# VH-VL binders against q9m1h8: the designs that were tried, part 19

Target 1, 233 residues: q9m1h8
Amino acid sequence: MEETMAEEGCCENVESTFDDGTNCISKTEDTGGIESKRFYLARTTAFEMLRDRGYEVNEAELSLTLSEFRSVFGEKPELERLRICVPLRSDPKKKILVVFMGTEPITVKSVRALHIQISNNVGLHAMILVLQSKMNHFAQKALTTFPFTVETFPIEDLLVNITKHIQQPKIEILNKEEKEQLLRKHALEDKQLPYLQEKDSFVRYYGLKKKQVVKITYSKEPVGDFVTYRCII

## First folded at step 4 (VH-VL; framework fv_ecleralimab)

Design S45
Fold by ESMFold2-Fast, scan of step 4:
Structure S45 (fold): chain C 233 residues (1-233), chain A 120 residues (1-120), chain B 107 residues (1-107)
Amino acid sequence: as target 1 above (233 residues)
Amino acid sequence: EVQLVESGGGLVKPGGSLRLSCAASGFTFSNAWMHWVRQAPGKGLEWVGRIKSKTEGGTTEYAAPVKGRFTISRDDSKNTLYLQMNSLKTEDTAVYYCARTYEWDYFDYWGQGTLVTVSS
Amino acid sequence: SYELTQPLSVSVALGQTARITCSGDNIGSKNVHWYQQKPGQAPVLVIYDDSDRPSGIPERFSGSNSGNTATLTISRAQAGDEADYYCQVWDSSSDYVFGGGTKLTVL
């Protein structure tokens, strides 16, 4: 019960400050104020995101409580221990690595260190960097030296899972065969499909790439299923 | 790192047969859509045909001039692409390139080519 | 069947800008890809998806595609750019279509 009206000057304006303080006192609703809680929320969202992208995620990681997280990682988690490495369900030889970066500015030296750290990790086909600081232009360019796609997310983008707050459609990424058949069947050119932009938060959540086509199925209770297609540009 | 190496080219008489091979390395061959593209001496590039990955149906498609005479196949256990050429004509004389497409629509890697000469 | 037309040859002075065109009916609705081929060598991808460059291709190579014409632009031309250049599209009815090729001569 945090009934703290303890602000400098609270005693000088006890009536107005008391009413104001009653309105601003909150019990436990702060959603990202401490280091371990921030990492817990971001890591949980990352696991949910990877599950939704088709990766094999341990159910224990998805159900981990903040208390259990702190028991394992402490109040000041070691960044290297927070890393996630999971295989695709459809192809276990393909793995994704999630790396939590520190608060120091990310430079070309930081990217070079990552190359060394992952040099023995065979089977990596994708990587995600969770950022707590700015990445300069040279560091961003250095990410292209990896032999696979590297995505970046500011940690604040992972503190809440946006897909939990809206009615979610069924999303299927079409393979090359399905895309080509769709274009042939309807005599379409590849630029004639409706599009979603690469920078869209939904596109980023699912890790969709330029030229991929997604089949989106909406289930509306009285109307039934509705299907649409989008190409990522 | 990605390498495509063609072999099997040579001199063959009209009406004869020849089989080309393409040895692939440096990528996951079984997931790739593979193509043959040819180039007659002093002429431009001409698509011959393709084969999709087995997980995507493993189907083949051919350009009109070779349809019914040429067959494309693959052996994923050997990372090898094949082109079986039957009923060869003098107009089939060309350097034959093994090539990979990214997505389905552009060629990101090419072999060095193997020359097929059809003459008496 | 779908067809792409390129000029047979283009000449450019050292250090100047070369432009190679690729014409096709409504080509702007398709993604255009460009290949460089030097004598006795295999083709090399230099531009994909109209304007994107593969790793290792200099920034002086650029592309555009609109209406009925796609263009490969080579700025600050060098002697080493002398080659044949081919445009290519995928068409739902004709599959993979190449232009006839353009010989670039650097004077």
Scores: ipSAE 0.195, ipTM 0.652, lowest interface PAE 4.2, mean pLDDT 84

Design S46
Fold by ESMFold2-Fast, scan of step 4:
Structure S46 (fold): chain C 233 residues (1-233), chain A 120 residues (1-120), chain B 107 residues (1-107)
Amino acid sequence: as target 1 above (233 residues)
Amino acid sequence: EVQLVESGGGLVKPGGSLRLSCAASGFTFSDAWMHWVRQAPGKGLEWVGRIKSKTEGGTTDYAAPVKGRFTISRDDSKNTLYLQMNSLKTEDTAVYYCARDYEWDYFDYWGQGTLVTVSS
Amino acid sequence: SYELTQPLSVSVALGQTARITCSGDNIGSKSVHWYQQKPGQAPVLVIYDDSDRPSGIPERFSGSNSGNTATLTISRAQAGDEADYYCQVWDSSSDYVFGGGTKLTVL
């Protein structure tokens, strides 16, 4: 008797996920909300990524909770409503658009439709496509028809912000002027700098392009801060 | 489609002046670093000079043979690049190309060129 | 000042492989770019960053760069490949340097 009462009390007190103590042997799961949670995580990471790339992001978007997301977008969010369009902090005339794609295969026809849809969007200088299906070679080539850089991310790559997983160094992307001055100052060519590959997770997170140079400052230890430069190859 | 169209070439006497224009379209001209490259008849390509974007200082740099005589400028409101050539010499006879750089390192698009002939 | 040397001319038979060299002191530490120029036309970028191809340039065009020599390779040469070819680098002390150009003749 006392053993039975102790077991029931343990279940009730230990499991904070159970709201009702009258039947602690049952539980519910978020069956219908798995899709909304996936979009919530990817969109939150996308905003964090854009902030870290120098775009003007509303703090309310960065602090949005899953419950608040679901109240706005529902259990099955409409893809067009998920889109993000924000200006660059240093030049507000330049905007980036993040488009969430559906699960259907992405074809040249899909890319053509996107051209039509964004034709009236003044000031776009970059675009990111969040993918839930593979793009064939022809669709990938069609992305070069845009007058600006188009990046793609499988949605799986945005479910977790990789920069929060390990100790994050301070990262600064050099502009062309800063890169040229660095090379002239040290009498270097860009191939003489240490490199990072285009497919590296951090390179993709910051949207770094071939030939760009990034300045990386590692956090203070007893030996102090240290700085490295990497060229994207 | 990226297009660069040069104009203003012609015949000029030694010591004279000439101004070349390059009309740009199909890209955000104000972001681009722009160059002039020339080619003397039957000879190779020779870099003349460049102008940086206004946001990255808007400064100009010139090859040694033209420094002090040539001036590069831009009008971002008209998407136009200029080359003002003063104190022209017979050695300046060439087809002059305007070109857009990529990461300041190489030239991804070129105009068709305009011929400048310096002769007495 | 930094200098790039190219052979004046190279001949290749139709369907064979042409190799055009560009020599410079420690050129392997620099990124080499290649331009094709047909008579009466503007130069066209055919290879950038040693070995990358712009959109529209066929896979027959390839490049390499190591030590003191960079090479543009044109496999399965076609009559339409006949042109002048120029290599180019950026140098921290000499700015933009072009090779003297190589005339490719397709026999």
Scores: ipSAE 0.446, ipTM 0.789, lowest interface PAE 2.2, mean pLDDT 85

Design S47
Fold by ESMFold2-Fast, scan of step 4:
Structure S47 (fold): chain C 233 residues (1-233), chain A 120 residues (1-120), chain B 107 residues (1-107)
Amino acid sequence: as target 1 above (233 residues)
Amino acid sequence: EVQLVESGGGLVKPGGSLRLSCAASGFTFSYAWMHWVRQAPGKGLEWVGRIKSKTEGGTTDYAAPVKGRFTISRDDSKNTLYLQMNSLKTEDTAVYYCARTYEWDYFDYWGQGTLVTVSS
Amino acid sequence: SYELTQPLSVSVALGQTARITCSGDNIGSKNVHWYQQKPGQAPVLVIYDDSDRPSGIPERFSGSNSGNTATLTISRAQAGDEADYYCQVWDSSSDYVFGGGTKLTVL
């Protein structure tokens, strides 16, 4: 038994050693610095994503530097202050809310608390939860109680804007009238359009929903524009 | 939450006219594509026609049996859908339902229906 | 014009599984929707886009669609499931098409 304790010599607490190696200000600052950088990157990507989805985003938010972010939100940002609420450019009465969740597991109680917190926010038509932990099955089911679509993104998925790694085409979401006319014009059924999966990172970035059709315009010199359509399945 | 309430049904002679109304509440009516669906006594459901939102063209479409006789219109300021029925025939006897489609292709909410009887 | 065919009637014993079919030419290329209608009441959406359930519809209701046949499946049938069931598609040439309806009887 004494051999086991001796083999794990690290189990013996020596206060001076712990002061040198574990309780220093610099390590706490490094941890806080990493945390604020993660929120900065995820929030910046979220604003870019919302802009690309047609929401009105302030240019100041898109050009914010890490140093400026830390000046506003601190080294350990308060999650409630990180929230984003912006209107749709085409219809300012429709707003989207982005909520940054903590590291604690998300439960039905968490979802209920969120309902209460947003109960007076008029005009919400969509919500995004940025997750740092997994949701259990019951919490996932509870998200369906909101009167609008709630999307979730692991924070890791927002640390880099995937659309900036590839030349991006012009994306246009067809409305119901445009999609129906496309199908009628070409005598097509819903499932005969080329498709993209809901799980594709591109589809998730633009918040595309099952059955939506997107018009994708590629610009290639010297041949000009090339148009294709994709239905989300 | 979402409610659709039809009114205006009744007894009409063949060749007569009747106007149905559908009062909508609990959703943004102006963005919705609205439909009339009918059901003859003891028979199945039959689509009558639709009207698109004004932002998406505001056009109307009709099933072949009613085309040229029925007109669908909407008043977004009153959240009300209308069906003007002219030159009524005995085969138009049915319960008329006001219905909303999600996107354009399935009916997610229905009213309780209003009975139209065409007989001498 | 496009046509959907349903059996006129289906019987199921209490607690057993009922299957209601909806046949149409290449119906698997279309999204199929299902409505429940009880006597004197308006239809209620029970399945949309082949297999999705609206909020409030029990998990006992499920759907499938492939080839020329779509199927509404009601597991552990209850007395309250007695109703007429209608399938429906949107067709690019015929617009909104309903099946003739199937009367489900729970014995």
Scores: ipSAE 0.276, ipTM 0.713, lowest interface PAE 3.6, mean pLDDT 85

Design S48
Fold by ESMFold2-Fast, scan of step 4:
Structure S48 (fold): chain C 233 residues (1-233), chain A 120 residues (1-120), chain B 107 residues (1-107)
Amino acid sequence: as target 1 above (233 residues)
Amino acid sequence: EVQLVESGGGLVKPGGSLRLSCAASGFTFDYAWMHWVRQAPGKGLEWVGRIKSKTEGGTTDYAAPVKGRFTISRDDSKNTLYLQMNSLKTEDTAVYYCARDYEWDYFDYWGQGTLVTVSS
Amino acid sequence: SYELTQPLSVSVALGQTARITCSGDNIGSKSVHWYQQKPGQAPVLVIYDDSDRPSGIPERFSGSNSGNTATLTISRAQAGDEADYYCQVWDSSSDYVFGGGTKLTVL
């Protein structure tokens, strides 16, 4: 029993055999098992990450098996179908979009095309690009033209959920009021708090931004809850 | 685009009162902390006070020179910030700017300013 | 109350590098922001969080902050850079503090 390929998906591949100009021979690829598994793992991790960041994620997406994923998306998933768009639990008007990019180099033209594609999406507050290729300096700078923060993740960084393999405490991101009250209570400036590096895998997983303060609560030990604070640098 | 437009400035006698308005557009006003900053003629910038977003308590804070005389308020339904100035002194003569604090502790957008002159 | 000190004026020749300092006790522990103000106009944010640039601000504007001095650096100065420049910090005693301002003259 075989699944048919997606109705609207087209492969615009370069011919891999002789092209006589009158009748072309198409190229076929036989890497669907590995490709679909990579997208399954990355998309599952993305959903778990968004859930942990406070977004409303359907439980069915979190419990999806590889076999079920392949039944829905096929052996060679269409990138547009993999996209995730979910609202914040605390403010449903604010949505995040996760876009899976192809293997072609990402240029300023790619960023401009993305602007056009998302122009009808009302309520976007943030975007994540899952990359399979490098982005040049000009393309990276062009991401600042979006009216919200755009994060990038190499797809390799999403193949494993780091929080499943590292014991994680309870994490709370302080809002501006909570941060200011903390600093005043201890007569501190934000640079005087213990820090976490922006490049830290944990920081990237939770989408923490420079200058944000996180409250970390440890509760497994007999001492009960132990609280510490970190500022992202 | 983000726009802040102040109004209500004018000439007032010492001991008088004046109410300034700042009309905001182009962003979600409800989530922004808003500030008033003033500048006396030929002098530097001086922070006057702020109001936090309602979601973060909607509290106000004031610089010492204006504490007890000035009141900051906001009407999120009208995307408008207000500064009620009472017991005005000649030292209050300045251009008053409305400024947005969106991320924290800096002013990313400013209005054009409105002149308040306190003179006998 | 916390105080920031700036030089009253700085002059720079066209195409050369201008440096405007902002001095404060242990200012390196604070985030410093810089505003440009042209005559008759509202201030414009040119640097925030010591060294970050808002969209639209050219790369020739840069900042640094360590110890007791923060510095705004304007490389390849242009006539249009002639303005007053203000540094600003937040203080944990509920006070937003501005420097006195520096008039930059581009010769």
Scores: ipSAE 0.389, ipTM 0.787, lowest interface PAE 2.9, mean pLDDT 85

Design S49
Fold by ESMFold2-Fast, scan of step 4:
Structure S49 (fold): chain C 233 residues (1-233), chain A 120 residues (1-120), chain B 107 residues (1-107)
Amino acid sequence: as target 1 above (233 residues)
Amino acid sequence: EVQLVESGGGLVKPGGSLRLSCAASGFTFSSYWMHWVRQAPGKGLEWVGRIKSKTEGGTTDYAAPVKGRFTISRDDSKNTLYLQMNSLKTEDTAVYYCARTYEWDYFDYWGQGTLVTVSS
Amino acid sequence: SYELTQPLSVSVALGQTARITCSGDNIGSKYVHWYQQKPGQAPVLVIYDDSDRPSGIPERFSGSNSGNTATLTISRAQAGDEADYYCQVWDSSSDYVFGGGTKLTVL
């Protein structure tokens, strides 16, 4: 497969190869402290990601320290207690659920169990699964049985927030009306916009979907402000 | 389950008026762009017009043959789409379908259609 | 105004592959969607975004789109596939454009 290293004008458009030089915790260790730190980092990044996607996130969760996390969840956190459920700022009736999965292989049976567990969750419109093990093909296919989009992230992808410590351009996701106006204004068709691939780390962080358009504004002196558009393919 | 049910079709004389309704259920109607698509007897599909969601401007757009004569509106509190047809012509004779677009560019759900016959 | 051209009819033998074309200027720059319509029924989406299948549509249905021609391919044709098929695009100048429709006959 072709790797996406960078688009012209988009240095942040780098695909994660997901080879971190091996996890230093390669053996099953009953350390507790290392496990709680891993969940703390992943959960904090998840909250930051949801905030950046327009969800209403409690500021206390974003400022939670590791010691405070451990006082609440313990050295070996219960997975169900780690779950995040927050409403969309623009429409509070729409909620997203983040589920932390265990280390056991994820099968169709695991997905069916999730259907049962979330059956009483009113207003759920999206879900994210944080994975500690691989999903077989049948389990991946079973995710399509949910009535909303289900995204997956290996927990390793959430241990560091890739948007931090980089000079960030201003990012705006266009709605359908804004995208249509852009295409009409410039006499363009869907596939004539510059693109970003779905597998791109930036695209995954913001949860962008195929055919959405993102407006990127760079503010760099002496060049000044410049705007570019990218369509997800 | 998603359902769209059209009503209001019938026989009308050239120059007359008719209002069609489409009752929607099984989805958050207010969030979707809604369309009318027609099909003359034995002919192909023809887009009539659309209305955007209120959050995306709530504006309407029409195909050239009906522009100025037809008006599309919606009542989100009643989950209902309307097509007001004025100055009807014999070439407006068709089955009129209520349809929803996924995102904005393809029709994922259609109603059963309602027949409008414009004849003397 | 933008126009899509389809053949009026296509015949296919049971179990064979049917191909229905949809021609338009630079249609490959647009996403093409396909609908199946049986007599007396509303259209049903069978392919969207050139080649994607809605849930419940068998994998025998596939699509492609490049240059000036999009194609709906129905492999291992069955009697129940007999219907009218319409292609559709959104165009920046013409909004929603449908092809004239192709009647598929399964022999």
Scores: ipSAE 0.452, ipTM 0.810, lowest interface PAE 2.3, mean pLDDT 86

Design S5
Fold by ESMFold2-Fast, scan of step 4:
Structure S5 (fold): chain C 233 residues (1-233), chain A 120 residues (1-120), chain B 107 residues (1-107)
Amino acid sequence: as target 1 above (233 residues)
Amino acid sequence: EVQLVESGGGLVKPGGSLRLSCAASGFTFSNAWMHWVRQAPGKGLEWVGRIKSKTEGGTTDYAAPVKGRFTISRDDSKNTLYLQMNSLKTEDTAVYYCARDYEWDYFDYWGQGTLVTVSS
Amino acid sequence: SYELTQPLSVSVALGQTARITCSGDNIGSKNVHWYQQKPGQAPVLVIYDDSDRPSGIPERFSGSNSGNTATLTISRAQAGDEADYYCQVWDSSSDYVFGGGTKLTVL
């Protein structure tokens, strides 16, 4: 209730300057336009990514235009309104949450706040944080305290959908039974399969984990289908 | 959170039978591959066998020393794993652990074990 | 069938580094997992996939795997590290294979 910042910030040596970057109308408009466009592109890519990972995504979200996005969220969207929570098509009880973070540095305090915010979300089985700032080592370690996998993406990585700039293969993640049968059939160990590194953009896009095996099917006219397998390392 | 509790161990004569149970909680049991691992008194760990999830065929595999004598089964409605041991031998004397196979090829959670003693 | 060999016993002085080896033909092509077992207790996973550490396991536990030898390294050894340690792999022909176990004694 008595929240006032009437005094100086202690040990601050610069005065006679005040923040007022919005005194120019065109500058304010340009800044807001850039911000909303970044969130629009990242959110659209996030929905496409979740669809490609097997989540139930509303088709209207995938077809949303920039102008429609701005009419719904405004020029400076509120981060909480941008969040995405969708269920797996194969198991609707399992949900993923995408959280858009602000520009302030992400600390252990930020992660603790997130724990509180999601404590009432039933069925969360995965989470993605879209970052606009660096995460310190302690905050990164704090992400392991969630009871599910938490992935992070710099917002820059979501401004373009990488899969739209490569051949569109059919991707299937093998379950443990299919993987074991593949390895036994060819008398192989995990590390003898061709591989994709965990840090690869393709691997991150599909949310693939170390030791998972993916079946990739390429369709080429007139030759037909070509199948290959990759183990994530 | 994740818990595995074995029961059913005890004293049995050579040639006898015992049925072990493993009650699972804290995870989706029906999706998990489950294993039995044993340890003779003062000796090392020895894999006994496994059962895959029913959605992945529910097939079983056994170590050579127990093949044909032991049978692994599961009841997903009760979140329980079983080991039926027949034609028991003195060398089957061991603490029997149930263990969960997570992601691929290792045991991330173990029960506390149940002792089976085969003696006259 | 596939075999893993561990030394029967290893001794380490308090605060020093212990190294426990696990040898197998071309073990570097396999993922090696390590379990710690204290008397009267169930095994506890301490390293998986050669070098990954489960949540709650101190960073002084580390692993490596190349060629024919995998190694569990315990730096700054503490009295509480005294236990039996087992390596384990999956093999396409032999399923799940454990090493014979190594008793670590902290002096």
Scores: ipSAE 0.484, ipTM 0.824, lowest interface PAE 2.2, mean pLDDT 86

Design S50
Fold by ESMFold2-Fast, scan of step 4:
Structure S50 (fold): chain C 233 residues (1-233), chain A 120 residues (1-120), chain B 107 residues (1-107)
Amino acid sequence: as target 1 above (233 residues)
Amino acid sequence: EVQLVESGGGLVKPGGSLRLSCAASGFTFSNAWMHWVRQAPGKGLEWVGRIKSKYEGGTTDYAAPVKGRFTISRDDSKNTLYLQMNSLKTEDTAVYYCARDYEWDYFDYWGQGTLVTVSS
Amino acid sequence: SYELTQPLSVSVALGQTARITCSGDNIGSKSVHWYQQKPGQAPVLVIYDDSDRPSGIPERFSGSNSGNTATLTISRAQAGDEADYYCQVWDSSSDYVFGGGTKLTVL
């Protein structure tokens, strides 16, 4: 399909800085207040992301207020308590774990420690690491030793839910069979579909992988639906 | 460690039948699309057919030269892929490989192959 | 009906760069994969999706694909690189198509 990518709802982040660390009032508060707000925002976005990916998320987590978060986790939350573990709606035996990492450099030793920590968690099929520091090349490669996909997000990328700033389309990831049938129906090769790059914020939000095809449905009431397809490259 | 081991090859007369097996280990077999690829002595690789995962319909597809004569099946409980070959012809003489389909359109792991010789 | 054409053989001097071509109509619109096969052995994936290397494949192996020609490039050729090389694509009308194979000789 030779459709042009619709820019609305898919591809941009047009927000100004919402976190004003130069504000003089903010400069006088303790660092714990800022820390808990950052974790609250990132964790809320993580839950929204997991819900949008088809995981079973408790509505109480999605509606949690900052003051309620601080009452539960305090001004300096313990990282282990922030972890999220939820099952896939379509297959409750498959779970995803979200781990909040500290500000210390992440090394191969850090990854090995994580292996030990999760060794008794039956049913893990995916993991997300929320990072506050960069991973060196060796640590990044060590993530491939897990028997499932491990994604990483800088915590800064989770402070705002990018899908909230644009009209939300319906997103459907095609399986291999659906992709093949689409290509055969239109006599196309996968590189002839409009594409989205792996680094695209929308692609990262939904955890899309190279060669996957996404069906995007935009709804414009009362006019009707608009459907487009994208291949990840 | 991903392993694919073919068995069942041998000598068979034209018009005869033979069943090949491919034992898989080291990955979740039930999720994988599996293929048979053959290679006649001294010739190139030729795709024979495939079977999709049960979760994506479990359908089979075949190359034109074998369509109607060959049947691919799988037993996910035994992690085994099968190729039932009927009405064999001398031109079916080849080493038969089973191969795993990874991320849709390429073969990331291959078995060592099993030789099928069709002659009188 | 889709067809891939490879040269029957390519020779390269030890330490030099070998280039093996795979030609097909508008092959640049397809993802090209490359397999190495040594005598008496099963094929081994050496390049997938035009230019990506599986773990364990040396950086000397690289690929490209544009227009009507895909190319497998083997830099600093070694004696152990002698093998048959096959390109492969998926086609919406022809399913899985292999090239005829190219025998690489390292002199």
Scores: ipSAE 0.413, ipTM 0.797, lowest interface PAE 2.7, mean pLDDT 85

Design S51
Fold by ESMFold2-Fast, scan of step 4:
Structure S51 (fold): chain C 233 residues (1-233), chain A 120 residues (1-120), chain B 107 residues (1-107)
Amino acid sequence: as target 1 above (233 residues)
Amino acid sequence: EVQLVESGGGLVKPGGSLRLSCAASGFTFSNAWMHWVRQAPGKGLEWVGRIKSYTEGGTTDYAAPVKGRFTISRDDSKNTLYLQMNSLKTEDTAVYYCARTYEWDYFDYWGQGTLVTVSS
Amino acid sequence: SYELTQPLSVSVALGQTARITCSGDNIGSKYVHWYQQKPGQAPVLVIYDDSDRPSGIPERFSGSNSGNTATLTISRAQAGDEADYYCQVWDSSSDYVFGGGTKLTVL
């Protein structure tokens, strides 16, 4: 009934895989601060996500243990030190920045401050904000002032890598030439392909955006590979 | 700051030839799909043709009225798009715009246009 | 060949809402884009992907697309909105298709 409440209160990801034994066991075995563990889990998942999206990620970051993380960042990590900046493997001039936000509500003023902070980052072509607080409509709209796509993830969504919980098919994002060929070959228009919603956890993990087509290949022996296509809406 | 600047327009006789240029700046030209769009005096917009980036095949496509008479090419080292117009007809009289597409399907930046008049 | 149809002209009183339609067979299966062109100037993108606005375009501009009709809506019309407006789609058989254009007059 309330558009604002529906937008800010609903968390579709909670329905799928969260609250599993991984979170419970890790919590009981953790001998340090909860804050550092939470950042460790979210940052590790972020690196895995960026690797899976085709970014050049240092293997040392993917294999970092909680103990090693605490040795580097402490039990109350400084947010700016947690930031991740890595280049795209296919085009090293294009970089993505992951910013960990604080617990204060995110406002238009917060977004303007972020513009200033990133002004010296040459080659930035995408950004991810890891949120510990909600964003109202005005703050969300202010993200469109960046000259590149800005995605947001509640930190809770990064505490577990959801792709590890399901059988993973091979995922390929079609470029615009490949998409055009697909549409022409089958005499289809843009919105006639089967679709996935932007809110889908899988779509968010791979950073798929509206109008992109993903080619999904399932390996089923002895039948061989089964291919399907999905357009993001 | 994205800029597209057309040049080469002018008066030509029917059956003649003319070559238009479009100088691009403010973006990575080599990655862009580039287009020519024309507009006859007092009429609407009409797509003429496009050329894809080299990495995405570098192929060209043309609207039916110009197919076989017009050729689109690009020089990525000079950030320049070209339109070679042959066998010109009076109905080719128009302002010719250089335009870039975002993704591939909408025109996000346009040049100011160059007028081509085909008259005897 | 795919065709888009727009009304030749639309008039709106200052401060009122103008609606410009773009009709095409099953146009709702395509993304529709809108351009504003003032006399002697190049076209300017005002709406893309049915309803999205480029940076710098006022919130008064909005779009929709369903079935056989797409609509550009201009709320609180201003004198400066007087222009020709063109819809455009990409079609799998016809490539880039423009509507014939609609002249908006603000009275």
Scores: ipSAE 0.506, ipTM 0.824, lowest interface PAE 1.9, mean pLDDT 86

